# VH-VL binders against Vacuolar protein-sorting-associated protein 25 (vps25), part 20

Target 1, 194 residues: Vacuolar protein-sorting-associated protein 25 (vps25), of Dictyostelium discoideum (Social amoeba) (q55gd9)
Amino acid sequence: MSNQVFQFPPYYHKEPFFTIQPILNTRKKQFQMWQDLILQYCRYYKIYELDINESIKSNSVLFNNEKINRKLSREALKSIIDDIIENGFAEWVDKEKEKEKEKDKDNNNNNRVLIMWRKPDEWASLIYKWVADCGLLNTVLTVWEIQNGDDSKKQEFHQLNTTILMKSLKVLEKQSKCQTFSQDENVGVKFFSI
Key: E = the ipSAE of ESMFold2; O = the ipSAE of OpenDDE; V2 = 0.75 times the mean of E and O plus 0.25 times the DockQ between their complexes.

## First folded at step 13 (VH-VL; framework fv_pozelimab)

Design r2 (from r1 with light chain S31N; at its last look DockQ between E and O 0.87; V2 from the best seeds 0.82)
Fold by OpenDDE, look of step 13:
Structure r2 (fold): chain C 194 residues (1-194), chain A 124 residues (1-124), chain B 107 residues (1-107)
Amino acid sequence: as target 1 above (194 residues)
Amino acid sequence: QVQLQESGPGLVKPSETLSLTCTVSGGSISWYYWTWIRQPPGKGLEWIGYIYYSGETEYNPSLKSRATISVDTSKNQFSLKLSSVTAADTAVYYCAREEYYKNPHGWSDAFDIWGQGTLVTVSS
Amino acid sequence: AIQMTQSPSSLSASVGDRVTITCRASQGIRNYLGWYQQKPGKAPKLLIYAASSLQSGVPSRFAGRGSGTDFTLTISSLQPEDFATYYCLQDYNYPWTFGQGTKVEIK
């Protein structure tokens, strides 16, 4: 998808889409549409984290349609994100892990969100299938090799966010399909045939 | 232009499952809500349910226990299954595209594109 | 479920007549009402959305009015092609529900 531009859905070009709907059922649809758009956009560009404040401040095309002069407010976006989280497709990034990053000017504890267009169990399945298809069962791979290896370049999980990948591997561990261990400065994974 | 076409058996036996497919042509199924509506002969219209192209569904409570709507984006199709049919399920079944429009209060939803409809008769 | 009641169930009219159809909701639905036209053997066709907005391509002789619980569809001058059954639809709350229909017949 290197030189292609994300094609926004038709509703992206409609003004009401950027106004939180007052009716519950309509709002539900609206939030589903936003969820889908956000997930598809992030999937397309392999974006795994969003900063709400930065997204608004930078006038991200995802939340700001200049053509129709409409944009989401921060509050609206946060509400949508909350819904996405509730649906299991996002998680707040812990501040403690972000101590080294520039403190968001906004005192709101929740500004960065991990976006998961696939759930960890789905990623786990894809990864395991790939390992099996490649004949790599009962071998040791590093997390880096899964993320960045040449063999995984054609896989959707290529360059997968480390947090998400680790969550996915934990799912496999619970299924007794792999075991993770520390290997030098990296994490090793042994996948098992069942 | 986008067109919808219903397909499936016109005759179903009681207690069996009615199965219909709506094929979308002239445009992508993506990014839209798609709906099934039925009309018994000589009667009014009944909303059955919808599916968003990503898979989210909602059903009429009157049919929720029996109705299943699915989508196949690769085929540009969505389908309806209605289990345990009776004579009361005899109807013309329509698939439709849901569109939303600007409304002073937000937006309004409507069915802007319809299939031609297909008659399904439940008979022994 | 919100019930939509149309009146009359049927009416006879002549070409050129003014025709008015009413739809009443069992509860307030603001302006979340659509009107559809259905000819025999054909699928319904969207005429009006949001109670009063005319769908693209629909003749201006069609007009929708109302808010809350009472709505009307008016055909200012009935044309031969307007003989059909008309349905209102509320999109305020699920399940979406139609009126029982109004058949406009030739007098």
Scores: ipSAE 0.856, ipTM 0.941, lowest interface PAE 0.6, mean pLDDT 94
Fold by ESMFold2, look of step 13:
Structure r2 (fold): chain C 194 residues (1-194), chain A 124 residues (1-124), chain B 107 residues (1-107)
Amino acid sequence: as target 1 above (194 residues)
Amino acid sequence: QVQLQESGPGLVKPSETLSLTCTVSGGSISWYYWTWIRQPPGKGLEWIGYIYYSGETEYNPSLKSRATISVDTSKNQFSLKLSSVTAADTAVYYCAREEYYKNPHGWSDAFDIWGQGTLVTVSS
Amino acid sequence: AIQMTQSPSSLSASVGDRVTITCRASQGIRNYLGWYQQKPGKAPKLLIYAASSLQSGVPSRFAGRGSGTDFTLTISSLQPEDFATYYCLQDYNYPWTFGQGTKVEIK
């Protein structure tokens, strides 16, 4: 794995892929293809956040194909990200800045995006199954143990982004499958039999 | 070289469900849109609908209430089910790969690879 | 749905003839039109995309023209292997629709 790189799909090398398509039916397919590409690229490299401005400024290979001299405009990327958010696979990181947008439009709101290439309810299911399979129901774990502990090393949620992990635990909490609690600087969680 | 092959029963009784599978060989089903098209004997071609390999679909409105397209990426296959068939559904059924080409106004969609087709007769 | 009307429905021609097939859309479709060739017992084969662009491996005797609502496919010198039915297809809006076909028979 030392020099393995993400293999881009054939459509990444098609020039029109980088321009928002004028025909709505074609645009729907284009946006699905961009969503799929972004989510799979982020999954491959374990990327949980994107910075739109930095991606454009740095000519990120995800959005800039140098071999055909084509890249997404900031406006196109923003439109694609908005669609991904509408589908529930992404969200803005600075929600409090979204609320302050009512006061100042020039604060560069809506720039950092949390990428959920697996949704919190899917992560929740994986975590709960692991807890049950390991005989850890009705015991207390720390969030750190789930995320970084030796017992989770082989699990897909090992080293999961903390924000996504907490969202996933909230899903289980709403289902009455766990309860979280603060213990000084740590977050503990108890998983229940159901 | 990518090849597509349709398979399924050649005879289906009226009111039952037509079920076909397209197997993709010599390449991966991933990253493409895949389409079903049919042709009644001696007549023209009708677009049925497509599926993106990850599961998103679109259907001809004339068939949307009866048609379901699905994909199984682990088998490199996609499928068509058409319920409540009548004699009017007798046709050669083709699967096809959608490819994208530059058009001055955007991109054009075309079917660059087709299966050889399979006749499904609705009778008896 | 966008209706595609081809003419003629059939024609007979000799090897070496120039033949022209027309396709008319019920509304403007810009250049979003393809041409397909279907030989008896075979699947259709893509000839032309984007109204005028030749698919790789297709002989240069095939040419597409037109935009908007009126399109033509021309075979500049008909060959015996060109016996087939030809279909236009619009890829402008769903549902995608084919013309009813033009059968070309060799005398």
Scores: ipSAE 0.747, ipTM 0.894, lowest interface PAE 1.0, mean pLDDT 90
ESMFold2 (binder alone), look of step 13: mean pLDDT 93; pTM 0.951

Design r3 (from r1 with heavy chain S108G; at its last look DockQ between E and O 0.83; V2 from the best seeds 0.81)
Fold by ESMFold2, look of step 13:
Structure r3 (fold): chain C 194 residues (1-194), chain A 124 residues (1-124), chain B 107 residues (1-107)
Amino acid sequence: as target 1 above (194 residues)
Amino acid sequence: QVQLQESGPGLVKPSETLSLTCTVSGGSISWYYWTWIRQPPGKGLEWIGYIYYSGETEYNPSLKSRATISVDTSKNQFSLKLSSVTAADTAVYYCAREEYYKNPHGWGDAFDIWGQGTLVTVSS
Amino acid sequence: AIQMTQSPSSLSASVGDRVTITCRASQGIRSYLGWYQQKPGKAPKLLIYAASSLQSGVPSRFAGRGSGTDFTLTISSLQPEDFATYYCLQDYNYPWTFGQGTKVEIK
């Protein structure tokens, strides 16, 4: 049995794919193709966050094609990531200190990005369906059980990044499909019939 | 080797919807842009529009209000619907694969693989 | 939309002749131009991309020249299989537009 590895698209082997294109229509296609590649690669390997500087430093195969000796520059990668963020499939990672820095505009060096190959509302739908199919409506689950429990082992959201999971539960709360509860370090959630 | 084949009704009544499917064989529809082009009998070629296999589209402005291109990756197919047809829509319809190439100024497009074409006649 | 005008609309030539076809764009398109060959009842076939780059498997007797607005396709020694209609296509801006075609016929 051969090892299963991500199969890169044909355009990954085209040298111009790695240089930001000057013609607007071609650049829009290029950015759409990079978005698709990044999202599919991250989905395949369950990568929820990318570190731009580390990806470039380590010559990550996602952005560095050794066969044709081409890689994205950091500037090109940042432009592509900015576009993915505008389309709602990524966002800059934010911690309390990093949020204050960005709010104060002292540091515009965005480096770590959250990758959402499924948007929170899509994850929300998957989670809610699973809860309903398992007969767990109107019961309380922990966030840990959704994310790590034996009953979710076959679900794509098993081991989902906690930030994305909480965003997804917030979508359901806005729809009145669940309510979260905090107790110290634990988060419980009750899903409602509708 | 990748091959494209158009299929669909050869006769469509005026005001109805022309519907065609392009089947991709010998390769995957994934990761490519796919295009519809038409040619009225004895006339030149007109680009209709494209679809990326994930669903993103662009249309010739002359047809945008009437044309819809869609993709079914599970069947390795993409399709064209053209609504409210008239005799002016009588043409051979081709599907084609877009391939990307380097030129002195960057990255350009070409249609490297074409279907054999299917004639659609709009007649009562 | 960028208009592509080919000249001539048709021509007659003999095997071994040098044939030149002209394509003019209504706006500058740099080198974003392709040439396609179409035989009766068949789909077009890509010959030249990037104004001057020969597609794999295309004979070297085909040559593309030009940039900006004026482009030519030359067949240096016409062969029997080259009797066809030739189209230029600009891939600079949507909508993609073809020239009206040049039919090359046997004399």
Scores: ipSAE 0.725, ipTM 0.873, lowest interface PAE 1.2, mean pLDDT 90
Fold by OpenDDE, look of step 13:
Structure r3 (fold): chain C 194 residues (1-194), chain A 124 residues (1-124), chain B 107 residues (1-107)
Amino acid sequence: as target 1 above (194 residues)
Amino acid sequence: QVQLQESGPGLVKPSETLSLTCTVSGGSISWYYWTWIRQPPGKGLEWIGYIYYSGETEYNPSLKSRATISVDTSKNQFSLKLSSVTAADTAVYYCAREEYYKNPHGWGDAFDIWGQGTLVTVSS
Amino acid sequence: AIQMTQSPSSLSASVGDRVTITCRASQGIRSYLGWYQQKPGKAPKLLIYAASSLQSGVPSRFAGRGSGTDFTLTISSLQPEDFATYYCLQDYNYPWTFGQGTKVEIK
């Protein structure tokens, strides 16, 4: 999909879509639409993290439509992101974990968000199914192999964000379907047959 | 041109489940809200509910306990199930596409494309 | 639910007549109102949205007015093809609700 361009929905080309609607009913739909658009866009390009400030500053095409000269304000985007988080499709990235990457310590406000177009349990199911289909049950895989291995290239979870992957594996662990363990500088995973 | 077509049984027995399907042609079901509306013979229109192509739904409270709307993006279809039907559920059922339009206060929604409607009669 | 009350329920008119239909909302809905035309055996057709915005292809003899709770649809000069039932619809709040309809019949 590297050479394909994301096709934006029809409402992306409507001016009012970029202004928070004052009526609750309309706002609800608007936020649903934004949620869907953001999730689909991120899915398409395999974007797992968004920086709100950077997105606005760089005039991301997702939030800035130059053709109609409309863009989301930072506040609007934040509100939308908050809603997405509430719906369980995103979470704030912990600043403490990204001390090395934080360029903008602006006002203690979270500006990085992890985007999850699939929930960890859904990813877990996909990964487990893949492992089973490949006959790799009762074997040990590394997190790296799951993310970057040749065998997973055709899978949706290929190059999956490490945080999301680890969350997904935890789901499987709770189901007694796998066990994670430290292996050198990587994490090993043994998947079990049910 | 996008077209909608309702399909399903025209006769349903009381207490059974009414099942209808709306087939979208000439365009994708993606990115739109899709709605079911019904009209009893000789009466007005009643909004039943909608589904976003991604699966989010809203129902008329009057029918919420009995109505289920689903979507199949692979078939470019969405469906309505209405359980425990009675004679009061006899109506022409329409599927429609929601489109949003500019409003002095922002934007609102209206039904720009309709199916031709299908009569469902509840009778013993 | 917001109640939409249309008046009259029916009217008889002749070709060339001016026809006015009223829709009243039980609460303020600003301009979140559409007008639909339905002919016998056919699906409704959107005529006007946002209380006054004509849809593409709708004749200029149709006009919508109003805001808040009181809305009107006017046909300045009734044509033979205009004999139909008209409905208002509010999209301000769920559930969306229609008026009971106004049947425009030939006198």
Scores: ipSAE 0.872, ipTM 0.946, lowest interface PAE 0.5, mean pLDDT 94
ESMFold2 (binder alone), look of step 13: mean pLDDT 92; pTM 0.946

Design r4 (from r1 with heavy chain S108T; at its last look DockQ between E and O 0.79; V2 from the best seeds 0.80)
Fold by OpenDDE, look of step 13:
Order: structure tokens, then C-alpha cells, then sequence
Structure r4 (fold): chain C 194 residues (1-194), chain A 124 residues (1-124), chain B 107 residues (1-107)
């Protein structure tokens, strides 16, 4: 990760950006801008999950601009997140899978969201290309090697969220470009040349 | 200081595709909406459409079927293609940057930076 | 599409005159209106945004007023450099639409 600090866009420093716009078309732009900002921020820091409540409580710099004393409300953030989900760049994290980690009893059952600045098909393409470029077609790789291997360090998908990675691999499977299988405590992947 | 400059052929034949490029200098194309506007000789202004630097577009319904706006962030450029041109498409074409400002109801949008414009004539 | 109707289409005035241009929207657009100045052979220049806010660097002799459907641009004392065509623009709804323009000519 670059030791550089994320540079916020110019509109981040404007007060109206933090108030949901009443006009539909303006709101649409606003939500696009928020989507873009959130995705870019998450991409920059390789954040794959956001907790809405925690983000608000912790006064995340993403949603709280102290310089202009503006912050998003939880409701506003949720609305923005809903839009991002609708656009296919996020999905709610299933609470059942997270029962052990956060009993967030908020009235709104969905608090954690998976952020995907790239869609699974895009990740799939990047991963497959990398495998091909490395001459690893028709070999077996583990999900761990894809995520954490030295050979993937320079790739954008390095340390990719497991859920997203698995979704991406499923895309490739549907394309007959790979096959996943259980290997010990890990998942193996054989990539095929087409 | 951010500057915009239109470039492309000044003459296009009927039924062909008009292609223009706007080059942004003095600043990044990132984080902004960019717009194309045209003005037929001696006439008023017509909004064509916009593109967000990430690729989202909106078009004037009158031109939607023929207009395509694209962006190349690596070149700090965005472009306009207008297909099946006729004499009615003869105009000075401007590229502009959208900026938003405080509005009593939230914010309003405006074009704060313009290119100098480029004349495109559709003629046989 | 929202139609913007400017009046007059043209006017003649002298230096020092007070000039008023009106713009009417076919429907309510609240304060989502801008004013632009265009000189011959030049690109339009933003003068007023949000119906009444002066763009940075614009002389105070320019003033925008109005809300809803009726808007006005006033030049309190016309200067030689103010001879130009002026356009209103609504940004309330897509497609964004301009008025037909008002040409301010020297008398």
C-alpha cells in the first residue's frame, strides 16, 4: 500500500455534498459521486467491508469532514449504500455468517456491506490474465496463493476478499476457465487454457 | 489553471460521424463531470450531454440515439461522437467542466470552465 | 424538456444604462438557474449561479434575481465590455436547457 494519503475529491470539501439533495437528478449525481468516492477510497486502502454503524460512530473521514463540520447521517449513508448495492458494487454481508463477530442489534438488520470496486467478472478477468501471463495455466493454485502469494503481490487482486475471490472464480468456472476443488483446509483452483 | 481545448475535424460529410476530443490541461479530469455543448451559427446553445470521469453518461434525448461521449483518464481527455450528421449538426462545439455550488435547496450545477469551441461544418 | 424563454431577444443600450433581461421557465425550477455571457467568437462565461450568486471575478454590477419560474439578470450600469449575448440555463432537470439568448447591443 502506498504510504500516500488518499486525496479526497474537491466536492468532498463542499457542504451540500453531505446533505441528500432533494431534486432527483441532482441526487442521482450526488449518489454517483458518493459511490465513486466510496469505491475509490476502499480501493485505495483495500477495504472490502464497511460497517455503517461503526463508520458513523467512529467518525470515519470518508463520511465526516471535520474541516467543514459536515457528516453523513446514518440514514443518508444507508441510502447511498442501497444505491451502490443496486448498481452492483456492493452487497449486504449475511448476518448469519457474522453472528460470531458483531451482535449489532440495530433495527435495520443490515449493517455490514461488502464493497466491490470491481465486479466479480472483472476480477475474474484480471486473475485469469495473470495466471495466463505467468504460464500457470493447467496448473493448480490455491486461493491462498492467489490472495497472498509473492507472485501476486503486484496484482490488484492481491489480498482480495475471499468472498469476492470465490465469486470471481465462479464466474471463471461458468466460462469453463477454471475448476475449484477442496484441498485440505483450502480451496484449490485449476485454470484451463482455452 | 484548468483549461479545456476542443480538437477534431472542422469539416464532416453528411451521414458520417463527427468526432471531437476535449483535452483537459492544468488539472486532472478526475472527480468532475464534463459536458459537451453546441451552438449553431447565429443560434443559441444546446446541451448535448455529460460524462463523469468514471464513465457515467447522460445525453440530451434529442441526440441520445446518435451521441456517444467517452473519457480517457490516462490522456486526460473526453470525446464526443455524433453519428449520421446532417447540416443541422453544423455548429460550434464546446466542451465544459461542470461544477456545483451552494443553492438554497442544496446545490446547483454550472459550467465554470469552457473550451474555446471548435466549428464543425457538415457539408458535401 | 423545460423551456426557457428570454426577453427581450435583443436590446440596444448605452454605456451607463441599466439593463434588465428576463428568463421564464415553463415550469418551476426553484433557484436552479445560471446566467452566462457570450461575446462574439468566444465561449460563454458563467456570471451567475443559483439564480442570484455571483461567480468569482464577476463585477458587482451584475445581479441575478428570481425563483420558481421568473428570473432576471440586471446590469446596473452597462460598461463597454458588457455588450454581448446573455443566456440563462436551467439545471433543475435534464436535459439542461438554455434560453434563446439576449443580445445587448450598443445604441
Amino acid sequence: as target 1 above (194 residues)
Amino acid sequence: QVQLQESGPGLVKPSETLSLTCTVSGGSISWYYWTWIRQPPGKGLEWIGYIYYSGETEYNPSLKSRATISVDTSKNQFSLKLSSVTAADTAVYYCAREEYYKNPHGWTDAFDIWGQGTLVTVSS
Amino acid sequence: AIQMTQSPSSLSASVGDRVTITCRASQGIRSYLGWYQQKPGKAPKLLIYAASSLQSGVPSRFAGRGSGTDFTLTISSLQPEDFATYYCLQDYNYPWTFGQGTKVEIK
Scores: ipSAE 0.854, ipTM 0.941, lowest interface PAE 0.6, mean pLDDT 94
Fold by ESMFold2, look of step 13:
Structure r4 (fold): chain C 194 residues (1-194), chain A 124 residues (1-124), chain B 107 residues (1-107)
Amino acid sequence: as target 1 above (194 residues)
Amino acid sequence: QVQLQESGPGLVKPSETLSLTCTVSGGSISWYYWTWIRQPPGKGLEWIGYIYYSGETEYNPSLKSRATISVDTSKNQFSLKLSSVTAADTAVYYCAREEYYKNPHGWTDAFDIWGQGTLVTVSS
Amino acid sequence: AIQMTQSPSSLSASVGDRVTITCRASQGIRSYLGWYQQKPGKAPKLLIYAASSLQSGVPSRFAGRGSGTDFTLTISSLQPEDFATYYCLQDYNYPWTFGQGTKVEIK
């Protein structure tokens, strides 16, 4: 029933939006607008990771507006993603070569980016509230049960990306609200009353 | 159609804080930059600053120490506070929507929709 | 801040006249300039963006030209509704700044 498509903002249909602006004050606005668009698009479709090369290769509608024949270049998209990372809403998944000189080695793999359209501390609060509401404090759950279990089906974190979920549990661990552990190839978590 | 309306006290005492709200109707505040501009009676226009609907701001350096622009998306409104006012702050205050247009080098900003303006007089 | 200097401060003209208003920037602003019309008691109205592009719904008798530091707004055949004050605005660097205005009056 949910065959709705993301409603793009008016500025997505403006040709200059797809070219990095030369004037700093317009570029600042452009990058804020791209950040907002990317985060809301990913939230709408529950996208937690973007593959830059695949997005460009496949002409992803997020970055390619066929109606006006405009698309981001890879260089432009990379610049926008770097800005989103600097603002704390994304991070590289494959940043193995973060300190190497970029020109020396063509096999750098800064390509996949984690998109945090809801930050881990916000996810943490939702998860902890659900555990408390279900009477599961001081018991052990698996990470799989939180993500995929029948009891979480109506929660916003159902099918949450595993990397973001683990970051969210780490937030709770720092607050002494849970402890994670490995058991039998699973990850378990015990949530505590405070 | 999208309309903007300024509201707030028309009289403010010197050294107090001027506070105005712009209500957006007939459309959503989302996805746009919103701007305050003022005009002293019989004089020209001065850009005060803007806010993106998600909260990011920029201010005229001449007013930055005294001006605060904020947004309340749940009310479809954005606001201006200007502290420590003097008679020099007496003006008609306008809110405006920024829209983006093509120019030969990229894009340019312009104000396509304005409120009707509200006069704020600073007097003892 | 980029200063925008308009001239003249005011002018008197008759219906049907061709009028030209100038705007000079204190530094190069390429084509990052708009023109606005304001009638007494009303908000400004966008006429021209990007120095020379006509806003939708604005009559073709309005024309903008220029780049860099020197810009003009021309009204090719002045109409009764064109008696107003005109402002240029640069959007090249913050703070964005308006010219001081040019009042166009009937003579």
Scores: ipSAE 0.760, ipTM 0.893, lowest interface PAE 1.0, mean pLDDT 90
ESMFold2 (binder alone), look of step 13: mean pLDDT 93; pTM 0.947

Design r5 (from r1 with heavy chain Y100W; at its last look DockQ between E and O 0.86; V2 from the best seeds 0.82)
Fold by ESMFold2, look of step 13:
Structure r5 (fold): chain C 194 residues (1-194), chain A 124 residues (1-124), chain B 107 residues (1-107)
Amino acid sequence: as target 1 above (194 residues)
Amino acid sequence: QVQLQESGPGLVKPSETLSLTCTVSGGSISWYYWTWIRQPPGKGLEWIGYIYYSGETEYNPSLKSRATISVDTSKNQFSLKLSSVTAADTAVYYCAREEWYKNPHGWSDAFDIWGQGTLVTVSS
Amino acid sequence: AIQMTQSPSSLSASVGDRVTITCRASQGIRSYLGWYQQKPGKAPKLLIYAASSLQSGVPSRFAGRGSGTDFTLTISSLQPEDFATYYCLQDYNYPWTFGQGTKVEIK
């Protein structure tokens, strides 16, 4: 809604930030800083998926600082993403198709990544609190109403990626705080009092 | 113009916990690594540890069992707690900001901004 | 931990003198070394980073040299404001460690 842009941190303007550091101690800091930057950038623009190859080829401002003429290599970005996945803030998309490629040929090249700048259990807590605050416990909502409805327009989970939303509802379902069901290609959710 | 100011009790009894806060003014605590360093009277400097503003920490192994560094981004502050203190913990305590510098091998880290320091005396 | 040994522990010098302070690491640290100046009652101030790079606003009479294990800080023409204690710091591996300091005193 606003016409402002993401304000990059000071270290984005330091040219060594764009090259994997040789010393383990500084590399650990570098990877933490990249994780923090990627997650906050994606949160700002509501970006739930990144395409590594497209991001590099398209000169994405997240990974290419033209002011200092520095850009992450694809290999560096892949290493950073692997670390973010290990920390539980991202996961590969299309993993099942990539597994089939591995069986035929060694052509597996993970490229699209789901960005979870807020983990599903955190989303779950926000959604449940909103349902309770709105007096909607023990009623049925559609998944569409949660992510796109007028009543959720002010909530951070408004227009949340459907995959992440379903993961979040699964967290609540395992806690006996809701039950999901499908009908007419819509997904309904009933939230329970605890 | 970023400034750092240490605050906390100047006198702590043996076996108690030393507790200090560093307040960042003229700039944001976000996006930086923040460090505690101490200097016993008449002696050199000792690195205690750091915190990234989002919570990642690293400690000097000599102090790790007793030291806890924390951050409160809403107050633009970070803090040090040092438990079970003795007279050996009497020192001037500094907070400092880490900054990144180009190195022929990659990336150097240095302390570009320091607080003025606060003396903490451990005495009964 | 990497030990940083400075020499001398103290020295006496006059305004205008050339002063050299050495710092030795117990293992190779490439160029991951900084020099700090501390005046009495004040916090340390960064002079040199990356062994030889002059911090902005620091007078050009300060120069850092070395790599690996042996490093020097040279003050080409000592000024009254340069009477202080100087510390080296390695930023190669944790824990980061300072040298014990070199006090530069007026003769």
Scores: ipSAE 0.728, ipTM 0.879, lowest interface PAE 1.1, mean pLDDT 90
Fold by OpenDDE, look of step 13:
Structure r5 (fold): chain C 194 residues (1-194), chain A 124 residues (1-124), chain B 107 residues (1-107)
Amino acid sequence: as target 1 above (194 residues)
Amino acid sequence: QVQLQESGPGLVKPSETLSLTCTVSGGSISWYYWTWIRQPPGKGLEWIGYIYYSGETEYNPSLKSRATISVDTSKNQFSLKLSSVTAADTAVYYCAREEWYKNPHGWSDAFDIWGQGTLVTVSS
Amino acid sequence: AIQMTQSPSSLSASVGDRVTITCRASQGIRSYLGWYQQKPGKAPKLLIYAASSLQSGVPSRFAGRGSGTDFTLTISSLQPEDFATYYCLQDYNYPWTFGQGTKVEIK
């Protein structure tokens, strides 16, 4: 997306939004609002992973509003993230994958989270439709081409996180709409016309 | 300024489905909760349910089995469908925007913007 | 559902009178109560939120008080434009519920 700045919702500028609400009905709305805000923000900037500790330490604008001097606590953010996970829009990043990234990890396994503003089945549908629209059915594409190719630049799934993309392709495989296979140092995908 | 306007048939037959649309103008439907409220003639107000612009809904248990609220962000509209209507469903139907405010305990929700309301009569 | 009981159901008053309307909740709702004004043929209008906070643009003659189960709306000096029906609304728990209303009529 263009050099435009994300426009925060009106409730982002209200102090109580940054304090976990004590009553269930209000908290439910609050968490829905946070979920939506987080998902929309991540969608806008194509952020697929969040580090809870880093987000708090760096005073991310998503969780820290300097204008009203309010920020989410780590515990609050974690609770919100847990809710997002429960709703199927996020997953904890595996510890083993974190080791590969050589990132500073604390002893807490619940620090990095994969954000999915669309579920894998939705991505799968978008990808399949694109392949069909492009007349690429019964051809072989690489995961890289889907993710980074020029032909996909106008698609929402352009530069999609590899983990999410692979999950989406698995959905299509279960539907017999594609088959994945190893191709050199990449993954090939053959899409079928069904 | 943001304005709401209800639209739909003013007459519905028993057992049919009441269908109303609320059109939001002067602002975006995004980032807000939107609500339907009804008022039978000469009676009080009844909360029907709400929808968040992203699609999350909650309904009054008394109407949950019959009520469906939907949103169309592309048209800046949200709608109410009430199935299997009876004479008891005759009412002025209002759409409203929810807003929340500071509360000593957190925040309070309120309806700060209302449509003018539309009368729906259920009659054979 | 939380029941909201308003009293009185109706009252007659004159311009300049002090008017008090009461709303009682069937259970504690802290300060999660709003007051609305409705004129004939018009939609309700928000007057008070959070039991005692005046909505922007509402005259200062309107005042809300109370917490827990008992709430009051007071009009210190009734004006001609204040003849209407008033409703309390709890937003503490779903379903949100209104009081039955209080009609303020001209004496």
Scores: ipSAE 0.873, ipTM 0.949, lowest interface PAE 0.5, mean pLDDT 94
ESMFold2 (binder alone), look of step 13: mean pLDDT 93; pTM 0.951

